# Designs tried in a protein design chat: VHH binders against UV DNA damage endonuclease (uvsE). Part 13

Target 1, 305 residues: UV DNA damage endonuclease (uvsE), of Deinococcus radiodurans (q9rte6)
Amino acid sequence: MTSACEAVPQLGLVCLTVGPEVRFRTVTLSRYRALSPAEREAKLLDLYSSNIKTLRGAADYCAAHDIRLYRLSSSLFPMLDLAGDDTGAAVLTHLAPQLLEAGHAFTDAGVRLLMHPEQFIVLNSDRPEVRESSVRAMSAHARVMDGLGLARTPWNLLLLHGGKGGRGAELAALIPDLPDPVRLRLGLENDERAYSPAELLPICEATGTPLVFDAHHHVVHDKLPDQEDPSVREWVLRARATWQPPEWQVVHLSNGIEGPQDRRHSHLIADFPSAYADVPWIEVEAKGKEEAIAALRLMAPFKKD

## First folded at step 4 (VHH)

Design a19 (from e07 with G101D F107G E108S R109E; framework vhh_enristomig)
Fold by ESMFold2-Fast, scan of step 4:
Formats: sequence, structure tokens, C-alpha cells
Structure a19 (fold): chain B 305 residues (1-305), chain A 124 residues (1-124)
Amino acid sequence: as target 1 above (305 residues)
Amino acid sequence: EVQLLESGGGEVQPGGSLRLSCAASGFTFSYYAISWYRQAPGKQREWVSTIYSGGDTNYAESVKGRFTISRDNAKNTLYLQMSSLRAEDTAVYYCATEPSDWSTYLGSEEYDYWGQGTLVTVKP
């Protein structure tokens, strides 16, 4: 795929809707472990089948609402990466045709898919057992993306934070050794605390990994007055240089609840940074989900579709 | 419902030590990353430390080597061991869940601050 650029940014839906249209089921580890092996298989078959059906419905929802970017939940297939238990892997293998059909539904609707695995994944941990479990978790997410028929490129991004602070060199050294299904999709996102865009950029450049810029995290990290700070546009452009092609660039959009320094995510986006006006793909990280996207479409640069 | 309740604050002399606790309920505590934040008088909230579900930790530069975050999953409790306290550590301390997944009800509640937090005052 050679062109996904649009004159106006494409707003992305994150995981679920506030309404009942896109909602996923789960099971806790304690509840799962209380089941017999046959009950575990039946439970995961029911749950995975339900979530694949919901995912198919998410593709229809995106098409109906002109949403062309969707973040897949990291919790679609509970127990898939559970060490010493292959039940989830066997069930997912059995459901491979349904999973691939769901992936085709998104592709046919022109919807770009990406994933952001949970924060407990710390690739550069100083503990070997945590590094091993983190690679297993990332590999499980990449397996889901493979099953959906998604390309092994940053078009179908597997996004990660920098992990343990002060271990940037270790992260840079580790990335080339990641399994191809993970490495070829990898992106790194600046966070509010451990890794600024300035700390991630040399890692991204050394490893060929794109930088996903988050202006809210940048503003909180550097204690800036708001997202109109000149450094926001500077980082949009520096991050764009890590994307090949630049038309694939993704950024994150969010606002604080009680002003620019509040790291909590608001329900709607009141302040759209002018620096984002020409960014091709924007994930909307607001609690209002589809309501936030609808409200944004009434603001510049979106007010004339 | 998700609830976090901070305790253990008080008045302490510079160079002293204090242990904060955060009691959690209403979610599977062991699965989620949990953080300490603080708000000093006249300032905005500042991140202090995070502990991930696997036990790995991150710290703000201002507290590295002085504060230690830990968790007890059996008791659903988060701790912050503070040593070598300074006047600039004076603040209300809050614990908060961290976003692990936007796809669940818990993900939507990741930024809860509960009550008034716990006040730490470092006085000479």
C-alpha cells in the first residue's frame, strides 16, 4: 500500500464505544484457573468466538461512521499468552477462518488497524524473567495481527512505551533481536514520565522504529503551558521523519480533565493542537470514544468534511 | 467499583522517613500498574513513581534513590517508602491506577484520585 494520506487527519477509534455497539468479554485468571481443562476450552471457545463476532461488528461500525483507523483491544483473547497453558492457542487456531474474515472486513472497509499492548510489558527490564514474559506477550499480540491478515509493517503498528527509565541503550540493543512479527510492526511512544521524545528519537533512528508522538504526554513531561507550545510542532515534524513513508505517521490526541498538566484523559477533546492539523492519522484517546470523534468533527480543521 | 484509599502521611523532619499506603478494592489489583502522584501547595500534580504488575518500577528524577515503591498483591495494597525527605517533598500524595487497556471498564477508570490523598509535611 503506497498512499493513505488525506488532506484532513483521519481520526481513530480506540478499542470500544461508549455505546453498546463495540464491547468485549473477558475472564479473570482466578476464575479461569478454577475451571477443569474441558471447561477452560469451552469457556475460551465461547469467549473468543463472541469477541471475534464483536470485532466483525466493529468493522461495520467504523464503515458506517467513516472511521478509518481503529485500535484493537489488547484483551481480545484472554489467556492466549498464559505460560504452560496452550488452551488459548488451540482455540484461536480452531477459529482462524473467523479471525481472518474479521480482518478482511476491516481491510474491505478501508480501516487501518493497530495495537497498543498493556503497560506491564517492559522489554528493557533489568530482570531476565520480565524481559522473557514481555517478549511472549508481544509475540501473542503479533500472532493476533497475523491471524487478522495484517501486514508486518508499521502500517499495522504494534505500539510500546520505552519501558524502564534509564535503560534506553538496552532497549535499542534488544529491538533488533525481537521476533520479526513484532519487530517489523514496532513503534515507540513517548510517555509522561520515563521517556521523552528526545530520549526515544535516537533509539528510533538507530533501530528504524517509528516514533508515535503524544503531545499531551510531552506537555506533562516538560511542564509546558499547553499543546500550542512551539515544541509540539517541532516534535510532530521530528517524529514524522522516523516514518517511512511519512503519510503513515500516527500521533495520539488527548486532553487533561483539569487543564493541560492533568494526565487524566477527558471525555471530549476541547483543545485540538494546531500542530496536528496536517497529521495523517490521529488516535483519539478520550473517554467519550465515538462521542469525542463526533464532537471533533465540528471543530477546525474538520468542520467541512 | 474501583476505590483507592491513601494513608500514612504526617509531619516529619528533614532527612526523616515515612511509609505511605494505598488500599485498593473493586478490581484485580495484581494485574494493573499503580502509581504515586503528589501535589505541592500552589503547584500542579507531579508523577512520583509507578510499579507494574510484574514488579518493575519507574521513578521521577527528583525521588530516585530516596523513594521505593512496592506492592503486596495478597493485601491489595501499594506502598511508598520515603527516606531522606526534603522540604520540597511536602505535598498531598495520591495513588492512581495506570492505563493498561482502553478496551475494558477498568481502563476508563485508570486516572482516579481518591479523597484528599495523604498529606506529607516536611518541617525543619
Scores: ipSAE 0.089, ipTM 0.532, lowest interface PAE 6.2, mean pLDDT 86

Design a20 (framework vhh_enristomig)
Fold by ESMFold2-Fast, scan of step 4:
Structure a20 (fold): chain B 305 residues (1-305), chain A 126 residues (1-126)
Amino acid sequence: as target 1 above (305 residues)
Amino acid sequence: EVQLLESGGGEVQPGGSLRLSCAASGFTFSYYAISWYRQAPGKQREWVSTIYSGGDTNYAESVKGRFTISRDNAKNTLYLQMSSLRAEDTAVYYCATEPSGWSTYYDSSGYEYDYWGQGTLVTVKP
């Protein structure tokens, strides 16, 4: 094996494939609420069973395509965190053996799993109802990870943005009080508007939370010319220092469609930042999903030359 | 990008009525639970009401029976019909998207997670 093969970053698949191999079923809240209690139970049993089977297939897909990092969809178990309705929780309990088997399939294939809950989860909101629903949603995600048999460590991340801008001190204060299944897996990601890596780093250091660096967000936030800006490498290294061990570091990779300031994710990754060449784990946030991973493997540093 | 634009605020006498609107863009409006919040001068922000994607509603105790939240998915617009207004209802009113659980599809690529509009001022003059 060449040094490139031995030291090559592991590329991560995000949620689903463009092809039919990994796609999950769902139900809207309005349709679900139109159902009787018995119909809700039957509907969620059908959906959760189907999605666990699809998840098992995702493990096989990752193994077949040498993908060692996979982001679980936040839409795997619709209605699981619905306030005042325990139907989803009861169905998931009934399916616990199947869920654990799916988790073992990933672990046996050497696939690292993580979750990035929906962007509307805001732990440091100035609104008590939003804070309560955010903790409930994070706890539901952590319950899924527990059910998959995943460790309560940053090896199996629950990743969030910094939440409400200007409330970094409140975020730092609340993190130690989060439930252990959430707190022990928590990671924070810099975003395009509210929290730069510089604003998150002190929070990460104070709380023992790893910083997941996103170079595209950094470039947009600071209006930089591209992802080859010297600050990108500086932040890769500063973020790495928040990871224990450093070999667990995850970063996010994405490109804009119409230049470096475009927030819309491109189909493929045309520009791979040189600063990422020695990063151990990279989530590929491209609309092309598995097609983007395949295309990246034809580029340096993934290319044998 | 998620944008929320409130309108309909103004001065009203105690016991009067006012209808607030919130025009939404940059997301699939019908999929999201959306709330009204308010902030009186020098006070903490207070939750007022939520309407879920399925049409169910929830209200703060202080406004039950006086305020009605509704939505028009065809117009991407949220409403708050306010009646029997009191001096204590004087505040800047904001609309905001809410987490509604795993049933609502979120496109997390590029969306802002805690977006507030600019707000609309409601002044109830005693």
Scores: ipSAE 0.000, ipTM 0.170, lowest interface PAE 10.9, mean pLDDT 84

Design a21 (from e07 with T97R P99Y G101S W102G S103W T104S Y105T L106Y F107L R109E E110Y Y111F; framework vhh_enristomig)
Fold by ESMFold2-Fast, scan of step 4:
Formats: sequence, structure tokens, C-alpha cells
Structure a21 (fold): chain B 305 residues (1-305), chain A 124 residues (1-124)
Amino acid sequence: as target 1 above (305 residues)
Amino acid sequence: EVQLLESGGGEVQPGGSLRLSCAASGFTFSYYAISWYRQAPGKQREWVSTIYSGGDTNYAESVKGRFTISRDNAKNTLYLQMSSLRAEDTAVYYCAREYSSGWSTYLEEYFDYWGQGTLVTVKP
């Protein structure tokens, strides 16, 4: 466990930079569907190759800027989980050596990688077809992480929200049955609507899944005055207990634009919660991306006197 | 440019019904979870309901059983069917596109977007 006196938190970059250094290409489903099979293969080969090169550049960027935590974009490989179309899977298989090399670039640079799949993924949906597509999408993300050479442990998180509210028992029941590449990397994040940290903690404890605490979500969910509320520190510590080892704990950091109840993400982090000072890994969810990280490094607890 | 435009608010008597609409543009509507929030005079904005891209829904306890959220992906429109309205439902109602971390290469996809709101007044 790190302390604010001995070590400062590692700040994580989310997906891309404001500058041109880390930007990924994509294709919309409607554009893709308009292509012939040969055109689809050529398009995905071009996109996947380009995005793997951008990933290599992201590893270099992180190394150059002392960033040791990076969230991979969930849209790196468009159409990979498209039902009834194996083109993406075939192209990714063809590019396996390049993907593994990109993963090694991050690992060699000491950069921890994780993914946060999209909000359409609802594991505990009351609709069977949504549960099936959610597992397929999670499995596709885990396949990318496997291809990058990432360990099947919470060191390389596959992070989800709690899904459909009022279905916590169902979520707890299904987690043990998830495919190993997903289950072994799974983390759960509290949200500002359905799942408070209090609702997720028993699920995390029952399933051996770490809780990624988000203080902004907690403050919005419980209508608290700000992120200095005493409950924020309490939840940092309770969430930490779900991590083995505790040095692997990740939390999310974001600020509202017009105060603590504003869900809109600010450009920079003006208010760093004191409760986070000894957290080992922090994802910075701010519009300024790398600019927000640089600005945070000028503030306590990061400032060297 | 992401835009959300609410409509359908107005004055209604207790026990009455209203249907709110939110017209969306500038993004692929079907891919996003979209929510209704409300703000009563002098109070903080509170969450009302969310509909996920796959059709799953969540509701605040205060509106559960009385309000129904739905979406029409062909029309890029979100709806909130409100029934059994009470004085405490008086508020400005906002639709919001949920923050999506990592869906796309565009910065705009990492931000929440809010409409201008539509006023609902439940008068005795």
C-alpha cells in the first residue's frame, strides 16, 4: 500500500490525447455494411493496422511523459464482435504479431493497461439476447487483451458498471459463469444512477471482483456537497479491501464543470479529493486528457517542494 | 455537433399524464444510453430514468411504476411517458447523453451532453 508521504499516485491517461499524438480511426456500422466482403476485409485490415501503429505510438507517448496507466479505447478494432461476421476476427488473427508487439511496448515501458467496454454492455439485463451480446462484446475485449499479451488478472482490468439497477443478485450469480478471459480481469465501477458503492461491495466480495471507486459518481448518486465528504475516504478504504494486492487499487477522478453535482466533465481537475492522496492508480477523466495530468502534477500531493 | 432538444412540457393537473420528447442530433443515437433528469425550483438536478442502447431501463424509486422511458432509434427521439403526476413532479426536465469512455476516437464521445430542458408544472 502506498502512502502520500512515501509515493504519489500514478495518473492514468484515458484512451486518447487532446493533441494529435494518440488518435484512433474507426468505421460506422452503416458504412461497413455497404461494403462487399473483399472491401470489408481490406477496410478492417487498414483500420486495425493503423490503430495498432497508433497503440505503439501511445506506448512511446506514455513512456516519454511518465504516464504508467493507460485505458485502451474499446473501439480499437471496430466490428470485431459483430454477430455473423468473422472478418474482424480473421484480420486480428492475421495481425497477431503486430498486436503482441504493441502490448510488449507498453509492458516494457512499465505502463499498466485496462479497458472499459461500452455502456450498451449490460451483463444482468432482463433480456436474454442483451445478456448474450454483452458476453460476446466482453469476450471480444478480452481477446484484444490476450492478443496484447496482458495477464488474466485485475492488473489488466476489464471494467464494467453494475448494469441494470435492482438486479444485483443476478449480477452476482452470473459473474462466476463468465468466460475466464473476462472473469479473471473483471472490475466493477459504481455509477451515479443505479449502483452505489454500497450496492456493489457485497457483489464484489461474493465474487472476488475488485471495486473501482468513482468519487464523482458517489457524490452525485448520494447528493453530497463535494468530494471532501467523509464518506469519500471511507469508500476509498472499503474499495481498497477488494483489491489483492491493495497496491493494484484503481479509482476514477473527475470534476463537474459547474460544481460537484454537475455530471459534465471539466477540462482540468481543479479539486483533487484529499481521500485520493494515497491511492496507487488514478484514471483521470477530464476533457484536457494529458493537459489535465500535467496540471495535476503541479498540485499537492504530486508537487515536489 | 451534439444537440438534445426537449419538448412536451406544460401544465397538468394532479393525476394527469404528459409525454416528454427529446430530439437528438449530431451522434449515432442508437449507440448511447440516454437519461432523463429533473430540477425542481431551488433544488439540485436529480436523475429520473435511463434507457440503454439495448432497451434496458432503470428508474428512480420516486417515479417507478408511474413513468416509462422509451426510445425510437429510427427517429433519434427519447420519450418519457409520465402518469399519475404529483405536485412534487414539478420541475424542468432534461435529457442527457451519457458519458462514454472509449467508444470512439472523438473527444466529444467522452462528454455528457444536456438539453435546454422543458418545464412540467403539476397544478392542483
Scores: ipSAE 0.010, ipTM 0.330, lowest interface PAE 9.6, mean pLDDT 85

Design a22 (from e07 with T97R S103Y F107D R109D E110A Y111F Y113I; framework vhh_enristomig)
Fold by ESMFold2-Fast, scan of step 4:
Structure a22 (fold): chain B 305 residues (1-305), chain A 124 residues (1-124)
Amino acid sequence: as target 1 above (305 residues)
Amino acid sequence: EVQLLESGGGEVQPGGSLRLSCAASGFTFSYYAISWYRQAPGKQREWVSTIYSGGDTNYAESVKGRFTISRDNAKNTLYLQMSSLRAEDTAVYYCAREPSGWYTYLDEDAFDIWGQGTLVTVKP
């Protein structure tokens, strides 16, 4: 098991491999809705069983390649949060022993797990129906994490952006009322558009929520020249103060394709910010996935003897 | 084939208005957040606005109060209503399909899909 106290940062794999080793099956909402109730149950049983098996394989992949941080794919259990349809929930309950075994495989391999439900989850929306569906989606993700046997602490994050811009006070007010499986795992990440780290920090401090710093988002948001800007190290340290313990700190690493202001993710990481050298856990958001991690291991601070 | 096609650009005087459109095909438009970006000559591409599947919106500070993003899911079309245009709004405007995640039942690592752009020139 790798300790969070390791001198060299632990690089995290995001969701999938470029190769065929870790790939998940899915179904679109429109295709699912075209099925009869019996067909929906059969489809989700087949799909969820397949994805749990692939997830078990992902644990083996991480162990074989010394990867100690893995972001669970959002594609694992399609339709689990679908309003008025309990098919996914029933199938997941049926597969509970297999799901827990997959979670144990990661834990036994010393692999930290987190989830990052994406853009359609807007907890602080001014529309009540969007707030309701967002809480339902977050609760579904937390249910998967519970089923994997993961702790209800920021060791196993449910990570979100700040949501709707200009509604930081509303976000701070609603966080204490989130269901415990969500609230106890919640982390907030700065984005390139709506919420800077400066806007999220007061919310994080008020609610006891850790701040996951993303230097690429920060550089794009503030139109800075590159990720070596002095503010990057300042934000690594300010974000670290929101983590209890600080050794659990996670940051995100990505590069633009055509320079620092390009928000499109590059295949490999050419520019590793010096400010990240002592960060314990780093998620690598690059199109090359495992290839990007392998390439990073050839540069400082990761270079071996 | 998944495609985004921008239109509606042109020349306009300072203080004028333009309405940009982005026609989407090959995917379920209503499930995705769609954004407007722009690129001025010799500058990097910058984000302008996003509209989420549920109708929530975000805007860059430079355009807030002057631009309005909207969508018509029945027509698979994204719009950007631009008012009080300034010389500094001169750029090629692009629409982009944002990565989707759990809520759309797709992987969050799905990449942006970009249109070819439409030129907006604000000149007296």
Scores: ipSAE 0.012, ipTM 0.408, lowest interface PAE 9.1, mean pLDDT 85

Design a23 (from e07 with T50Y N58D F107S; framework vhh_enristomig)
Fold by ESMFold2-Fast, scan of step 4:
Structure a23 (fold): chain B 305 residues (1-305), chain A 124 residues (1-124)
Amino acid sequence: as target 1 above (305 residues)
Amino acid sequence: EVQLLESGGGEVQPGGSLRLSCAASGFTFSYYAISWYRQAPGKQREWVSYIYSGGDTDYAESVKGRFTISRDNAKNTLYLQMSSLRAEDTAVYYCATEPSGWSTYLSEREYDYWGQGTLVTVKP
């Protein structure tokens, strides 16, 4: 079967399926606040238990469909990072054995796990309250990864964009001071507006943080004609140098809906960049989810004789 | 453009029944969890009921056993069947999208979409 050492890239599923197989439940802050303390505890116990069971199903789904890379939803444990409320933390502690079992299910199936917290997590914000909430949110994500039994290495990546534009020096300065469960898993991804790969690379090199290259973002940022631009291969290789070992390199794959400059993610991947053919791990950022992975497997370099 | 349009409100006597509808457009309706909220005069907006994309439902304690939420994904429509109506149920009722397993609570605040509301008046 396929493994981490195979020549063909491993395609990663992001969060959920279009089909009913992997769907997570949640609660909004306003709904949660409408509950009494006892109701909040009961609600989070129900939601967390349900989502852990869905994670077990996701491990089985990945095994059944030869998916070896899975991005955990940042919404698995709602209210876990809510300031001044430890209900989520207490419930997660109560469910520690079930959470660890779910993590083992993925490991036993040979599935690599990572997280990409929401874009509103901005570690280098010029607003102190945003920096504080961002560190708290990242710590909550890292706690989930610890509970799943995941290593504190970039094998189990905790991925962020560069955050606020023009504050790269502040980002570089703050990374060494992040809590170890976050710092040791941290990766940085280039985006289409604020941080190019060129702007992130020196930060990554200074802090020992791997660079996750996204060719779609690069093409939009630099106004390039398509993802076959020679700079795409150059950045795949330069980003690879930030990974130890290089076989752990992850890149993001997405296409625009109305061509290369469209920032909106398409349903399927029509254009697979040739520069990605030898990348070991690829997250598929497409609205079609599992359908996009299945369609990609009919294309070079994935098709089998 | 995401749009939510509520209908079905009106006047009803205590103990009566009413069915609200919410027509959705501009997004993949079946992907999203949808909630009903209400706001009585002089009160804060309060959550009433929730239905996940997979059919899981929940209710505020004040309406549990009296209200039933449902959805028709083929018609992009959400329903709230209200029975045993009380004076305290008088409010403008709104439907709102909830992110379905892809956002944190911070992102939920940024991406919530609300309808214009439909008035329900319970009076003797």
Scores: ipSAE 0.012, ipTM 0.370, lowest interface PAE 8.1, mean pLDDT 85

Design a24 (from e07 with Y31S A33D F107S R109S; framework vhh_enristomig)
Fold by ESMFold2-Fast, scan of step 4:
Structure a24 (fold): chain B 305 residues (1-305), chain A 124 residues (1-124)
Amino acid sequence: as target 1 above (305 residues)
Amino acid sequence: EVQLLESGGGEVQPGGSLRLSCAASGFTFSSYDISWYRQAPGKQREWVSTIYSGGDTNYAESVKGRFTISRDNAKNTLYLQMSSLRAEDTAVYYCATEPSGWSTYLSESEYDYWGQGTLVTVKP
């Protein structure tokens, strides 16, 4: 019963399973645009209904496998943020009772939910149309979280990277003006190119936004030998200070395929950083998904002696 | 990482032709639906054409019958053959993987696969 003690980190499942248990349906923008208005409505009703049923199955899957953290796919409701087309919004409104029931299934299973919207979302872009579309996309994600009955706190996190490099001051300035459903759930993650944890920390401190530390990104960004570098533990602790309460801290776990500098995610996690041993919530970003979680549970600190 | 690099733009007379290319790397090119977009000065970015992973194509009404999209999966390259060019075709042309999911816009970030685009100028 690891959930009662919480002395060992809770491992999180990201979006889908490698097996058939959790798989979502989608549609591309170009295929959607080829449809008539009536066909668009029918297509989105079918897709959204199917994906809500899959979400309910994901709650059962998490319960059956003692998974208490799950990242919702950003592809659950295709076309929901499409400018000038309200079809997705209308369909989601029609399905509001089913969406709320799916949210209750996760709550009943004791599963914490969060979202990490697509990398195309750049709040601090120097292009006004990109900033506007980014806020629209974030607001659509927050609307789904509201519809699932999730709290407007970092317990139910909306996580982003820092966006456009060299625009940290602009990011810090715009965060207080974000809509409350977004702002109250916002978290920032360091990345391997634009924003180190050192660059994000003052933004997080100025805005009251938690820092989600990713050791793999840190190692790639700073050209470090591996995730056992002493700076990894230092950043786990500095990031923890941005979380209130500290027990809500989330970090990301991933390994490279061909060594610590490889940006591609491996199938399983071979190297679990010792710095993560006391972190309360860990998202496992491995291509093996549930297989990676199962394999991790055979390693320290997770294995039972 | 995903990288897309556009080339082949230039100045052309009305009624002329140009062939644009987009060199792709960092993903399994043959598995993706890939599009051309364009942005004229002072206007919003607009969709021009898509070629699906299976080879089917789709076109904006304004370019249908004049432009032909194609792909070479062995070379990881996307093409746009433009004919009967008009002054209103003047724009920076961008290639992009088809967005699936929530966001319909491509953004500029350190993770973006966008190049600078390729400028096509049709003189009146």
Scores: ipSAE 0.014, ipTM 0.408, lowest interface PAE 6.9, mean pLDDT 85

Design a25 (from e07 with S100K F107S R109D; framework vhh_enristomig)
Fold by ESMFold2-Fast, scan of step 4:
Structure a25 (fold): chain B 305 residues (1-305), chain A 124 residues (1-124)
Amino acid sequence: as target 1 above (305 residues)
Amino acid sequence: EVQLLESGGGEVQPGGSLRLSCAASGFTFSYYAISWYRQAPGKQREWVSTIYSGGDTNYAESVKGRFTISRDNAKNTLYLQMSSLRAEDTAVYYCATEPKGWSTYLSEDEYDYWGQGTLVTVKP
């Protein structure tokens, strides 16, 4: 619970818990391909049903622990985007009522949902087959969000990195042509390698896409001493300007294991950047998951007297 | 057991070329994005290049146009072709898997696997 006069950031849970409460099942492509068509259908029906039940449980977990932001796993429905195989799509259609019920459980609990598809998605690839598979994968994620009853707005974000470096103009040109279920939810995140916030900002402004700022990636990219660098606050504010309304702004929070330049994520957050104190929504990228959120709640600005 | 083993390092004169290799085992190589990192004496480890499972590549600005990353999925091997080498390229070079991030089902995907490194010395 937050109010306008005493609002603190909402801390978000990413995908699963360290504990047994939120854990999903999967199947590898090689194992799936070894199955007959009837076995594939039975396998995906079992997996998708199980994962939808786990999602329903995740909504209850979030409500019980006052978590109001949750990142859905990009791997909830394995094989859904597999080219030339409609088995996953048919099974998901069959389970539409259960999927919608799970989505309503989150909405009724006041939990904001978003997705960050896996790194193999490169919309601005110089290879046409990779661009095609990337759009197909993004469309599959958007279908899941539609099935959960989620709005086609940046409130229910589909978040990507900028993809292939040096192809920002191509990314900007591609975004308006993306299918509406993808385009209307799209957000872009700066990374430690290819796209700084400065490189993404013009693309975001040109396409109406919000910028999700990641201070850890910024510090690594620009070789800065720590997340208290004055540029961190500057980028929080510049990124905020890409959000309409600004109260929907999301940022990512992570710490390195061995200092600010270490890209590996720590178990807990030891260094909370002061620049984030007034950010409305923060995804916690820490190995400790719910343990990291609980630990953060004992620290300023989250600590209550 | 996941293993990454780098090779191909050595001494070279400025303007020279070297090809680094990284032999991978114990995981589904073709599914992972795999990177080269380097660490110069007295410096922090820095990213050099990544190749994604689909074959797309990204390069650090300092090596763009001089280095080429590639992979051979049939041989489970990653390569870095280095040309126009400079004194500033002197470093231990590491091969590393890029985890799929926090959005996967498996906790094992949250851990990076790193090789032991191979030394490249560009004599001034």
Scores: ipSAE 0.064, ipTM 0.538, lowest interface PAE 6.9, mean pLDDT 86

Design a26 (from e07 with G101K F107T R109D; framework vhh_enristomig)
Fold by ESMFold2-Fast, scan of step 4:
Structure a26 (fold): chain B 305 residues (1-305), chain A 124 residues (1-124)
Amino acid sequence: as target 1 above (305 residues)
Amino acid sequence: EVQLLESGGGEVQPGGSLRLSCAASGFTFSYYAISWYRQAPGKQREWVSTIYSGGDTNYAESVKGRFTISRDNAKNTLYLQMSSLRAEDTAVYYCATEPSKWSTYLTEDEYDYWGQGTLVTVKP
């Protein structure tokens, strides 16, 4: 019998593979706007169907490579949140059985799913139109998670940065008013610029939102020498306290290209922080994707002796 | 294909002002959050400011109240208005794109577009 304290972290794949196995299609807003209504419907039906098929393949890929955590791309269903245009919503409704089947493929394979919408989402913007579009975008992501059959809990996380700096109180005030499909899955991640873990923790505690700790962002934000700084372990433990249960804790792992202060993501993870050795779920944010996961499995604490 | 070209750097006295520009081409400028970074000799590259697609801004504490970031989507140009310049502001200034869901790239990490940089020297 292996106790929980002896378990090694589960490594997560982010969005796609470097190889051709998991690749998604998209369309830009400018190209979409140039299409007639009939052309828009046909284009989105083709794109959404293709991407759902690719999701099925991603579930199979994860099963074949013993990957139990996968971040869904935020761009799987382009135009789904486009104001004044319900074409994406109608197409996704039409494809509901295929979307649910894709979600079941991940669940059956034992793969935990998470989404991390892009940084243009600024819930605490001082501009009402940006707040409105941000809530719409988050709701669209939550709709995808609902369509995949995913629980409305932090097991199936919808993750954001803190947004506009200096507006933490406004963020804390807004979170309780978010739609349930968003609010119940919400997590907050510290970033390298605006929100340190120290700034996010009181917001997380006040709103019941888990803190996803990113050691690379922390090291860059505070200009620390490396990810072995004692504060890294301190933040792993403080962040863990925001997770109920603690076994659901997710952290992000990345390395800089030209040293610990370089915010650009390296191809492989050369430096695995010792503070992460007992973290249950780790998203691997490296440009090498599956190659980085494979390389990590040859290192402590993953290497079996 | 994708190009970011910084300009407007030069020598200035302490307390002076400069306006940097970044001309963008090869991508849909209005969809991206775009940032200014700087790198002083012998120092790490540091973030200075970001302007999001919706117009919201964030600033590093060291420049807050002295620098103003803005964008002109019609001209595909990013600006940094620098005032009350200090010797510590001496650096090569770079503009860089940030991820957007409307990108043709399939992950948030697939694009790190950086310009060539423009040198700002604050000398007494």
Scores: ipSAE 0.041, ipTM 0.532, lowest interface PAE 7.2, mean pLDDT 86

